# Designs tried in a protein design chat: VH-VL binders against q0aze0. Part 440

Target 1, 268 residues: q0aze0
Amino acid sequence: MKIILVNNRFKENTEKKAQEIAGQLSALNVEVIIDNGLDEPYAGTVDFIMVLGGDGTMLRAARRYGQRAIPVLGVNMGTVGFLSNIEINELAEYLPLILREEYSLEARMMLEVAVFQQQSLLTRVFCLNELLLRSNSPRMLSFALEISGQKLEPYRGDGLIVSTTTGSTAYSLSAGGPIADPQLDAFIVTPVASHIINKRPLVVSPEREISLHLLEEREAIIGIDGQIKMDFGAENRVLIKRAPHPLLMVNLKAKPFFTSIDRSLQRQ
Below, E stands for the ipSAE of ESMFold2; O stands for the ipSAE of OpenDDE; V2 stands for 0.75 times the mean of E and O plus 0.25 times the DockQ between their complexes.

## First folded at step 19 (VH-VL)

Design MM83 (framework fv_inotuzumab; at its last look DockQ between E and O 0.80; V2 from the best seeds 0.78)
Fold by ESMFold2-Fast, scan of step 19:
Structure MM83 (fold): chain C 268 residues (1-268), chain A 123 residues (1-123), chain B 112 residues (1-112)
Amino acid sequence: as target 1 above (268 residues)
Amino acid sequence: EVQLVQSGAEVKKPGASVKVSCKASGYTFDDYAIHWVRQAPGQGLEWIGGINTYTGDTYYRRKFEGRVTMTADTSTSTVYMELSSLRSEDTAVYYCARDESYFDYLSGTFDYWGQGTLVTVSS
Amino acid sequence: DVQVTQSPSSLSASVGDRVTITCRSSQSLVYSEGSTYLSWYLHKPGKAPQLLIYDVSRRLSGVPDRFSGSGSGTDFTLTISSLQPEDFATYYCLQATHFPLTFGQGTKVEIK
C-alpha cells in the first residue's frame, strides 16, 4: 500500500506530525510519500491520500490529485473547516479501518478550468471550490458570460464567481450566493458587486459549459480556490466545465454539514 | 479604509514581559492573518511569527518559541503579541502586518502594516 | 532556515536613474502549481514598511509603474526604471515559500 501525506507549509507542527505518521505507517509496511507542496505531484500509482491540515490544504490536494480517483481523507489538526472527516487524535483509532479499506466514499464534483489566449490553451487546472474573476484595481470590469453557447447580457461589476456546491460556503457565500447541499451536483454563478446591472446568482446544471471574457481591457485576475492567481486580460478567455472525475472523500464517521454551517453562520 | 493601529511605546526592564496590541478595522477580520515583524536599531527586518485569525493557528520562528505568544480577539478585531524574558537585544520597533488567508492557506504577503511600537529594554 | 541575500547592500543614485536590486535565496522558492512567494517592500525611517510587489512580479494597486519585479526559482530582481525623490529608502525582499519566513538584509538606496 502506498499513501501520500499532504501537509501545510506554514504549520511547523503539521510537518513534524507528517514525519511522525510516515514513520508509523512505514513500520506497518506502508510506503509513504510526503507532499509538502515543494515538489511536483507524485507521478506514481497511489492507493490513498491523507491530508493533514485544514480546508486550504485539502483544496491543494484536490487540485493536485483529485482527478486520479483515489480516496482522500481529511485529518483535522484542530482547526475550523468543512472538508476534514476525523481529528488527528483519532487517527490511531481509525488506521486499521483505513488499511483494510473499511470506509465509504463521498463524491464531490470539481471544476475543470481552461484558460486561453486567443485560440491557444495557456493552462488547464482543476479545483474543488471555485473560480473567481475579479478586478485587480478600483475600476469595475465589463465582461461577457456564456452558458452552453447562450450569450447573456453583458456584466458590469467587480467580478464573477463560478462555484461547485462544495464551494457554496466559500467566496460565493461572501458575494451573496446560496448555501448548497454538497450532495447536489450544480454550478453556482454569483456576481461580485454587479449592482449597476440587476444580476442574480444562478444555479445551473453541472453539464453546462461556462465561458468568460473581458469586453474592455482591464487589470483582472482569475483566482482558483483562493490560492492560485492568473492574470486575465481582453486577449484571454476561460472555459469552465465539470471535471471528468469527482474528488472521492473518505467517510469514516458522520460529520453533519448543516449543523456545521449553521454554527459558522451564527459566528459571522 | 483598512487600518492596523498598534498600542504605544513601552519601556521594560530585562526579564520582564511586554504585550503589544494591533487593532484591525476596515475589513473582515477572519480573512487575514496577522504577522509580527521587528527592526532592532541599525538592523534589518526580522519575522517573529503570525496568527491565522480564522483557524487560531500560530506560527513562531524557533528562536522566539517559548517566549512569544500571539492571540486574537475576534470580538474586538485585535491581535496581541506577548514577548517574555526580555533582553536588551529585544529593543526594537515591532510591527503588525496583515496577510490574506483562505482557510488555512496564507498568501505570505503583507499589504497593510501597523504604525509600529517601540519597545525599549534597559535597566 | 532559507537564507535570503540582497545585492547590493547599498547604492548611491541620482533622480532619474535606473536602479536594480537583486534578491537570491539559498533554495528554490517555487511552491505547488508554480506559485512563488516572493515580495518586495519599501521602508523609510519613522514609517511602516510598504508593499510594492508581490508574487514576484505583481504590482500592488496604487504603486507607480516605475516599480517592477521579475525572476524565478532562486534569483529575483526589483527594478525602478526612473528613480524619484521619494524612492530614496531601504528595500527588502521577503520569501514566504519556506517556514520560517525570511527577509533579505535590505538594500539602502542613497542620494549620490
Scores: ipSAE 0.813, ipTM 0.911, lowest interface PAE 0.9, mean pLDDT 91
Fold by OpenDDE, look of step 20:
Structure MM83 (fold): chain C 268 residues (1-268), chain A 123 residues (1-123), chain B 112 residues (1-112)
Amino acid sequence: as target 1 above (268 residues)
Amino acid sequence: EVQLVQSGAEVKKPGASVKVSCKASGYTFDDYAIHWVRQAPGQGLEWIGGINTYTGDTYYRRKFEGRVTMTADTSTSTVYMELSSLRSEDTAVYYCARDESYFDYLSGTFDYWGQGTLVTVSS
Amino acid sequence: DVQVTQSPSSLSASVGDRVTITCRSSQSLVYSEGSTYLSWYLHKPGKAPQLLIYDVSRRLSGVPDRFSGSGSGTDFTLTISSLQPEDFATYYCLQATHFPLTFGQGTKVEIK
């Protein structure tokens, strides 16, 4: 068995823990790769990914490895989050199950985000939470939203979020989007500070495609999962699809998603 | 308008503790982390540590571990830095600075700064 | 810790001059997915530091276009195309790719 341990560069304790866990796993004849983000994603075949940290770390892991259909376990290091399944102090208890592959998987839809310069592809990213288009100035943006070839009325505002249901409790929620069941596959399109006061979020079928481009010569920014940033101008367009592969999240312990919603709302 | 307003100058004796506050306004408090940076006389900028206001996680430079404590009060949008066992070498202007954050992710880019707090440690 | 070295430590220049400051790190500052956490700050005595450039080359909104950042890997540059009176200050680079965060030692730009 081969396992990747993903940790957070800012949290030294996660690095130390990764090393400790690596030692323990090695003693059990498990090969371990530690990914702290400083190197390219491990290109070899692996059987399991363990994320040591919070939701941000999980999102990074998802972007790096999610397309490979590898089970991903979130191990919380004592922080607040939605994507961790067990706590670090529980790892020893569940380790035998992990090694025997006795766990359930929950498939989470990811986004395929493609950014173009005219007809040229600039970047393609798979992400778990959301794509954000926002103004790079205090001025509002004017941009076009197209869904499956249907052109909506131009949007005017600070920006737009296209989120998965997993991402519904992240930036989309802060912008007034609905809370969605993570077991549901859908796009959530949430306006950010629209000039239309009651502009409603859209829940869109995962079978549809979403396209965005600016209608004016202004500077904007594309954000992906709050970690990747890219300049976005009038000559750019973004195409969003359902990723061809879902993230396979390991479910060792039941997590009460709906009972924790009130706490989530207090932090937005 | 985004603002970080720090508490006033402090004069302390060696061995004492100092607690500096940084009140944030003009933005969603828990969407950003707050870091602390100091500048001793005639020296450059030195990163002390940071606190994620959303997760509560703290990140301390090793040389300050055991002496520094950072806390956040979401009800008042205020971050505190307490430095104990003060030494003459701790005499410096201390700044708080805002950093983008997304859950446990930090960018390490300080887009807004407090006005600074002079802490003088002398016998 | 990652060492960040700025060059020069100080320089004298006149209004209108082109000024170049370099920052070299002991390790690559490239992080996941190509992100490079290198930023530049301007600091005047008695004032709070100000962010000028982040992510190597991204200029903060409101920062004059005479300021530009470039570089990759371990070598980075801040350029002031035409120095203005308000630009006389100490400049710092900051790396945040590696823990702990580390500043360069600073470059003082003085009036000639």
Scores: ipSAE 0.740, ipTM 0.900, lowest interface PAE 0.7, mean pLDDT 93
Fold by ESMFold2, look of step 20:
Structure MM83 (fold): chain C 268 residues (1-268), chain A 123 residues (1-123), chain B 112 residues (1-112)
Amino acid sequence: as target 1 above (268 residues)
Amino acid sequence: EVQLVQSGAEVKKPGASVKVSCKASGYTFDDYAIHWVRQAPGQGLEWIGGINTYTGDTYYRRKFEGRVTMTADTSTSTVYMELSSLRSEDTAVYYCARDESYFDYLSGTFDYWGQGTLVTVSS
Amino acid sequence: DVQVTQSPSSLSASVGDRVTITCRSSQSLVYSEGSTYLSWYLHKPGKAPQLLIYDVSRRLSGVPDRFSGSGSGTDFTLTISSLQPEDFATYYCLQATHFPLTFGQGTKVEIK
């Protein structure tokens, strides 16, 4: 059995814990690969991914490994969030179940994002929470949104968020979008500081294709999961689709979404 | 509109402690970590550490570990840095700076800075 | 610790000159998905540092177009295409890919 341990760049404790866990797993004949983000993602076959950190660390793991249909377990190290399943002090209790593969999986929709310059593909990336289009200057953007070839009235404002249901509690919520049940597959399209008063958030079928481009020359940035940035200008276009595979999140203990909403959001 | 306002200059004797405050305004406090950077006379900038205001996690350069403590008070939007066992080489201007965060993720980019606090250690 | 070395340590220039400052890291600054956490700051005596460039080449909103950043891996450059009177200052690069975060030693740009 081969496991990837994903840790947090800025907290030395996750590296120490990753090495400690790797030692324990090696004693049980489990091969362990530590992903601290400095090396290319492991290219070979793995059976399980363990994320040591908070929701931000999970987002990096999802972008790197989410399309491989590998179970991913979030192990919280004291951070508030929606994507961890167990606490670090519970890991020893659940480790036998992990090794026997006695757990359930919860699928979480991901985005596939393709960015073009004119007609040339520049890059294709995956995203668990959201794509953010935002102004990179004091000036507002004017931009076009198309949903499955249907052109909506132009937008004007600071930008737009295209979120998964998992991302509905992140930047989309702060911009006025709805909280969505993460078991639903949908796009949530949330304007950011729109100057067009009738531009409300949209909930869109996951079978749709979403396209964005600027209507005038302005400096903009596309942000992916709040961590990856790409320059975006008048010669660029982005296409967003449901990713081929969802993130497969391991469920070892109940973490009821609805009863925890106010507690998690108020701490933000 | 974004402001980081630090507490005033301090004069301390060797072996004492100093606690510098950094009060944030004009933005959502929990969306940005706060880092501390100092500049001793005739020297360059030196990173001391930081605190993620969302998670409460702290990050200290090993040189300062055991002597520095950073805390955040969300109710007042204020971060504190306490440096103990002061030495004359700790004489410096101490700056706080914000770093955009997203849950436990930090980029380590400092877009707004406090005005600086002079700490003088002499005896 | 990752060392970051700036060149030159100081320079003299006239208004209108093109100025280049280099920053060399002892290790690659490339992180996950190609993210490279290298930023440039301007610092004048008695004032707080100011961010100019982040992520190697991204200009902070409001920073004049005469400032640009480039580079990859271990070698990075800040360029001022046409020096202005307000640009005489000390410049620092910062790497944040590796813990701990480390500044370059600074480059003082002085009037000739």
Scores: ipSAE 0.810, ipTM 0.906, lowest interface PAE 0.9, mean pLDDT 91
ESMFold2 (binder alone), look of step 20: mean pLDDT 92; pTM 0.950

Design MM84 (framework fv_inotuzumab)
Fold by ESMFold2-Fast, scan of step 19:
Structure MM84 (fold): chain C 268 residues (1-268), chain A 123 residues (1-123), chain B 112 residues (1-112)
Amino acid sequence: as target 1 above (268 residues)
Amino acid sequence: EVQLVQSGAEVKKPGASVKVSCKASGYTFDDYAIHWVRQAPGQGLEWIGGINTYTGDTFYRRKFQGRVTMTADTSTSTVYMELSSLRSEDTAVYYCARDESYFDYLSGTFDYWGQGTLVTVSS
Amino acid sequence: DVQVTQSPSSLSASVGDRVTITCRSSQSLVYSEGSTYLSWYLHKPGKAPQLLIYDVSRRLSGVPDRFSGSGSGTDFTLTISSLQPEDFATYYCLQATHFPLTFGQGTKVEIK
């Protein structure tokens, strides 16, 4: 059995915990690979992925490994988050269940983002939360949104977010998007500071293809899960669709999504 | 208008503690991380640490670990940096700074800064 | 800790000059699917630092286009194409790829 431990290099406690857990797992004849984000994703066969940290670390794990149909467990290290299932102090209790593969899986849709320059594919990435298109200058963007071949009236404003339901509590929420049940598969399309006051968030089928391109030359960027940035100009086009595989999240205990989001909103 | 406003200058004796505040306005407080950077007289800039204002998660440079504590109060949109067991070499101007990245608080992209707080440690 | 070294430590220049400042890291700064967390700051005595360039080459909104960044891996350059009076300052690079975040020692740009 091989397990990848994904940790945040900036978190000294997660690095130490990864080493500690790797030692314990090795004693049980489990091979451990540690991924702190510096190297390319581990290319070999892996049976399980354990993410030690917060939501940001889980987002990185999902981009690197989410398309491989490998169970991914989020282990919280003492921070607030939506993507962890158990706390670090509970790991010893649940480890026998993990090793015996006695857990359920929750499928979370992911985005496939393909960026083109004219007809040439520049890059293709996967993400769990969202793609953000935004201006990188004082000028507003003018851009076209197309949903499954249907051309909408042009957008004018600071940008647009295309989010999964998992991402509904991330940047889309701050931009005025709805809170979505993560068990639903849907795209949420949320305008960022639209100059056109009647542009509303859209909730669309995950079978739709979403295309974006600029209608005039501007300095813009595309952000993926808030962690990857790409230049976006009038010569570029982005195509967004449902990724081929969902992220398979491990459920060892019930996670009360609605009470968690309600508690979070009380802080505002 | 985005602003970060820091508390005033402090004079402390060796062994004392100092707590500097950084009050944010003009944006959604919990969407951005706040970091602390200092400059001692005649020296360059030194990163101390940062805090995710939404989660309360903190990141400290090893040399300050055990002496520094960063906290965030969402109700007042204020971040605090407390440094204990002060030494003469802690004399510096301390700055708070906002990370531009909404989700990546360790990107080091500090787009807005506080005005600075002079902390003097002398016998 | 990753060491970040700027070159030169100081330079003298005149208004209208092209100025280049180099930042070298002891380790590669490529991280997280090709992201490189290297930024440049301008600092004047009595004032807070100001962000100029982030992610190696991206200019912050409102920063004049005479400022540009380039580089990859371990070697990075800040260029000021035509130095202006307000540009006489100390410049710092910052790496955020490796913990802890590390500033270069600074490059002071002085009037010739």
Scores: ipSAE 0.366, ipTM 0.743, lowest interface PAE 4.0, mean pLDDT 88

Design MM85 (framework fv_inotuzumab)
Fold by ESMFold2-Fast, scan of step 19:
Structure MM85 (fold): chain C 268 residues (1-268), chain A 123 residues (1-123), chain B 112 residues (1-112)
Amino acid sequence: as target 1 above (268 residues)
Amino acid sequence: EVQLVQSGAEVKKPGASVKVSCKASGYTFDDYAIHWVRQAPGQGLEWIGGINTYTGDTHYRRKFQGRVTMTADTSTSTVYMELSSLRSEDTAVYYCARDESYFDYLSGTFDYWGQGTLVTVSS
Amino acid sequence: DVQVTQSPSSLSASVGDRVTITCRSSQSLVYSEGSTYLSWYLHKPGKAPQLLIYDVSRRLSGVPDRFSGSGSGTDFTLTISSLQPEDFATYYCLQATHFPLTFGQGTKVEIK
């Protein structure tokens, strides 16, 4: 068995723990590859991905490996997030189940984001939570939103979020978007706007294609899962569609989504 | 208008603890991480740590691990930094600063800063 | 820890001068996505630091265009094309690619 251990480059203790876990797995005849984010994604065949860290580390793992249809387990090392399944101090008790492949999988849709300059593809990335288009100056953006060839009235405001249902509790929530059941496949389109703008979030079929471009030259950025930032100008166009494969999240321990989000919102 | 407003100056004895607040306004609080940076007299800037305001996850420089605690109260849009077991070398101006990153990621792009809080540790 | 070294530690200049400050890291600051987390800050006594440049070369909105950043890998430069009276300050680079985040020791730009 070959396992990728994904850890957080910003936590020195996480690196030490990853080395300890790698040693334990090697003693059980498991081949381990450590990915701390500094190198390119491991290109070889693997059987399982174990993510050591918070939701941010899981988002990186999803971008790097989510399209390979490999089981991904989130192991929390601190504050409990939405994307982890077990705690680090529980790993020893669940490890035999992992090695025997005694777990269920939950499929989570992902976005495919393609950014063009004129007719040239600049980049193609996958993400689990969302794409953000945002002004990078005090000036309001003017931009076009097109859904499956249908052109909406021009948007004027600070930006727009296109989110998965998994991303409904992330940046989209902060911008006034709905909380979505992660079992649903849908895009959530949430304006990033002051109260004055008064555009409503949209819930859109995952079979739709969403296109964005600026109508005026402005300082703007495209943000992906809060981790990748790209300049976005009037010569750019972004195309968003459902990724070919969902992220396969390992479920070793039942987590009731609605009670978890309810508790989280009481803290906020 | 984006603002970070910090609590006032503190004078503490060695061995005491200090809790400095940083109140954010003018933006969506949980979209941005808050970091703490200090400058001791005659020294350069030193990064202490940061907190993801959405998840509550924290990242601390090793030398402060075990002495520093950062917390976020979303109901008041306030981040706190508590530093315990104070020493004379902890005398410094402490700044909070907003980072673009959220979700367990640190960009080091500190676009807005608090005014600073002088903490003096003397016997 | 990744060491970040600035040069020079101090310099004397006159209004209108071109000023160059260098920042060198002990390890590459390139992340796997090609992002490089290197920023530059201006700091004056009694004031909070101010972000000037982020992601090596991107100027923060509202920062005068006389400030520019360049570099790659381990070697980075902040340039002020024509020094103004308000630019007499201490400048710091910050690396955020490797934990912990590390500031350079600072470069003080003084009136000649």
Scores: ipSAE 0.006, ipTM 0.541, lowest interface PAE 9.3, mean pLDDT 86

Design MM86 (framework fv_inotuzumab)
Fold by ESMFold2-Fast, scan of step 19:
Structure MM86 (fold): chain C 268 residues (1-268), chain A 123 residues (1-123), chain B 112 residues (1-112)
Amino acid sequence: as target 1 above (268 residues)
Amino acid sequence: EVQLVQSGAEVKKPGASVKVSCKASGYTFDDYAIHWVRQAPGQGLEWIGGINTYTGDTYYRRKFQGRVTMTADTSTSTVYMELSSLRSEDTAVYYCARDESYFDYLSGTFDYWGQGTLVTVSS
Amino acid sequence: DVQVTQSPSSLSASVGDRVTITCRSSQSLVYSEGSTYLNWYLHKPGKAPQLLIYDVSRRLSGVPDRFSGSGSGTDFTLTISSLQPEDFATYYCLQATHFPLTFGQGTKVEIK
C-alpha cells in the first residue's frame, strides 16, 4: 500500500507528526510519500491520502489529488474543522480500518476553473470550496455573469463567489450565501457587496457552466479556495464547471454536519 | 476603510511580559490573518508570527516559541500579542499587519499595517 | 531558515535616477503550484512599512508605475525607473514560501 501524507509546513507540530506517522506506517509495510506543499504533487499511483492538519491543508490536498479518485482522510491536528473526520489522537484506533479498507466514502463535488486570456487558456485548476472574483481597488466592478448560455443583467459591486456545497460554510457564508448540505451537488453563486439590491445568491444545477468577465477595465483578482490568486482584467474570462471527479472523503466516524455548523455559528 | 489600530507605547523591566493589541475595522475580521513584525533600533524588520483569525491557528518563528502568545477576540475584532520573559534585545517597534491569507496559507502580502507600538525594555 | 540577502545594503541616488535593488534567497521560492511568494516593502522612519510589490511582479493598487518587480527562483529585483523625492527610504524583500517568513536585511536609498 502506498499512502501520501499531506501536511502543513507552517504549523509547528505537523512536520514532526508527519515523520512520526510515516515511521509507524512504514513499520506496517506501507510505503509513504510526504507532501508538505513545496514540491510538485506526487505523480505515481497511490492507494490512500492522509491529510494532517486543518481545512486549509485539506483544500490543498483536494486541489492536488482530488481528481484522481483516491480516498482522502482528514486528520485534525488541534482545532475542529469542517473537512477533517478524525482527530490525531484517534489515528492509532482507526489505522487498522484504514489498512483493511473498512470505511465509507463521501463524494464531495469540486469545481473546474479555467481562466482564459481572450481565446487562450492561461490556467486550469480544481478546487473544493470556491472561486472568488473581487475588486483589488476602491472602485467597484462591473461584470457579466453567464449561466449555461443565459446572459444575466450586469453585476455591479465588489465581486462574486461561485461555490460548491462544501464551500457553502466558507467564504460564501460570510458574503451572505446559504448553508448547503455538502451531500448535495450544486453551485452557489453569491454576490459580494452588490450595489444592485435585487441580486440574490443563486443555487444552480452542477451541470451548468458559469462564465465571468469584466465589462470595464478594473483591478480585480480571481481567488481559488483562499489559497491561489490570479490577476483578472477585461481581456480575461473565467469558465467554471463541475470537475470530472468528486473528492472521495473517507468517513471513519459519523460527523453530524448540521450540529457542527450550528456549534460553529454559536462560537462567533 | 480598512484600519488596524494598536495600543500605546509600553515600558517594561527585564523579565516582565507585555501584551500589545491590534484592533481591526473596515473589513470582515475572519477573512484575513494578522501577523506581527518588529524592528529593533538600528535593525531590520523581523517576522515574529501570525494568527489565522478564523481558526485560531498560530504560526510562531522558532526563537519566540514559548515566549510569544497570539490570540484573537472575534467579538471585538482584536488580535493580541503577548511577549514574556522580556530582554533588552526585545526593545523594538512592534507592528501588526493584515495578511490576505484566508485558509491557512501564508502569503506575506501585508497590505495594511498598524501604526506600531514602541516597547522599551530597561531596568 | 531560508536566508534572504539584499544588494546593495545602501546606495546614494539623485531624483530621476534608475534604482535597482536585488534580493537573493538561499533556496528556490517557487511553491509547488508555480506561485512565488516574494514581496517588496518600503519603510520610512516613524511610519509603518508599506507593501509595494507582491508575488514577485504584481504592483499593489495605488503604487506608482515607476516601481516594478521581476525575477524567478532565487534571484529577484525591485526597480524604480525614475526616483522621486518621496522614494528615499529603506526597502525590504520578504519571502513567504518557506517557514519562517524571512525579510532581507534592507537596502537604504539615500539622497546624493
Scores: ipSAE 0.141, ipTM 0.667, lowest interface PAE 5.9, mean pLDDT 88

Design MM9 (framework fv_inotuzumab)
Fold by ESMFold2-Fast, scan of step 19:
Structure MM9 (fold): chain C 268 residues (1-268), chain A 123 residues (1-123), chain B 112 residues (1-112)
Amino acid sequence: as target 1 above (268 residues)
Amino acid sequence: EVQLVQSGAEVKKPGASVKVSCKASGYTFDDYAIHWVRQAPGQGLEWIGGINTYTGDTYYRRKFQGRVTMTADTSTSTVYMELSSLRSEDTAVYYCARDDSYFDYLSGTFDYWGQGTLVTVSS
Amino acid sequence: DVQVTQSPSSLSASVGDRVTITCRSSQSLVYSEGSTYLSWYLHKPGKAPQLLIYDVSRRLSGVPDRFSGSGSGTDFTLTISSLQPEDFATYYCLQATHFPLTFGQGTKVEIK
């Protein structure tokens, strides 16, 4: 068995814990690769991925490994998050179940994002939460949105979010989008500070293709899962579709999504 | 308008503790981490540490570990930095600074800063 | 700790001059997916520091276009294409790829 441990670059305690876990697993004849984000993703065959951190660390793991159909377990190192399944102090009790492959898997859809300059593909990336198009200056954007060949009326505002259902509680929520059951497959299209009062969030089939391009020369940025930024200008266009493979999340115990989001809304 | 407003100047004796506050306004408090940076007289900027206001996680530079504590009070949108066992070398202007965060992700980029708090440690 | 060295430590310039400041790290600052966490700040006596450039080359909204950043890996540059009176200040680079975050020692830009 070969396991990748993914950890956060800022948490010294996470690096130490990763080394301790790697030693324990090695003693059980499990090969361990540690991914702290500084190197390229491990290219070899892998049986399991363990993410030691919060939701942001899980998002990085999903972008790097999510398309490989490998089970991914989120292990929480703190007190908040929607994408972890167990706490770090519970790992010892669940480790035998992991090694015996005694767990269920929950599939979470991902986005495939392709950015073009003119007719040339510049980059292709995957993400679990969302793509954010936003202005990088005080000026509003003017941009075109097309859904499966249907051209909508132009948008004017600060930007647009195209989200998975998993991403419904991230940037999309802050911009006025709906909270979605993460077991549903759908795109959520949420405008950011639209100048046109009646521009509403859209919930569309995950089989749709969504394209965006600027109608005026502006400085804009495309953000992926709040962590990756790409420059976006009038010569660029982006195509968003459902990724070929979902992220396979390990379920060792019940995930209280609705109870957790209800508590979060009470605090807001 | 985004603002970070810090507490006033402090004069302390060696061995004492100081607690500096940083009150945030004009944005959603939990969407940004707050870091602390100091500048001693005649020296450059030195990063002390930071707190993720959403997760509650703290990050301290090793030389301050055991002497620094950072806390956040979400009800008042205020971050505190307490530095104990003060030495003359701790005399500096202390700044709080805002960092974009996304769950446990931090950019490490400081777009808004507090006005600074002078802490003088003298015997 | 990752060491960050700026050069020069100080320079004298006149209004209208092109100013170049370099920042060199002891280790590569490239992170996952090509991200490079290197930013530049302007600092004047009695005032808080101000962000100019982030992610190596991105200018913060409102920062004049005479400021530009470039570089990769371990070598980074801040350029001021035509120095203005308000630009006489100390400039700092900051690396945030490696823990702990580390500032350069600063470059003071003085009136010639």
Scores: ipSAE 0.790, ipTM 0.904, lowest interface PAE 1.2, mean pLDDT 90

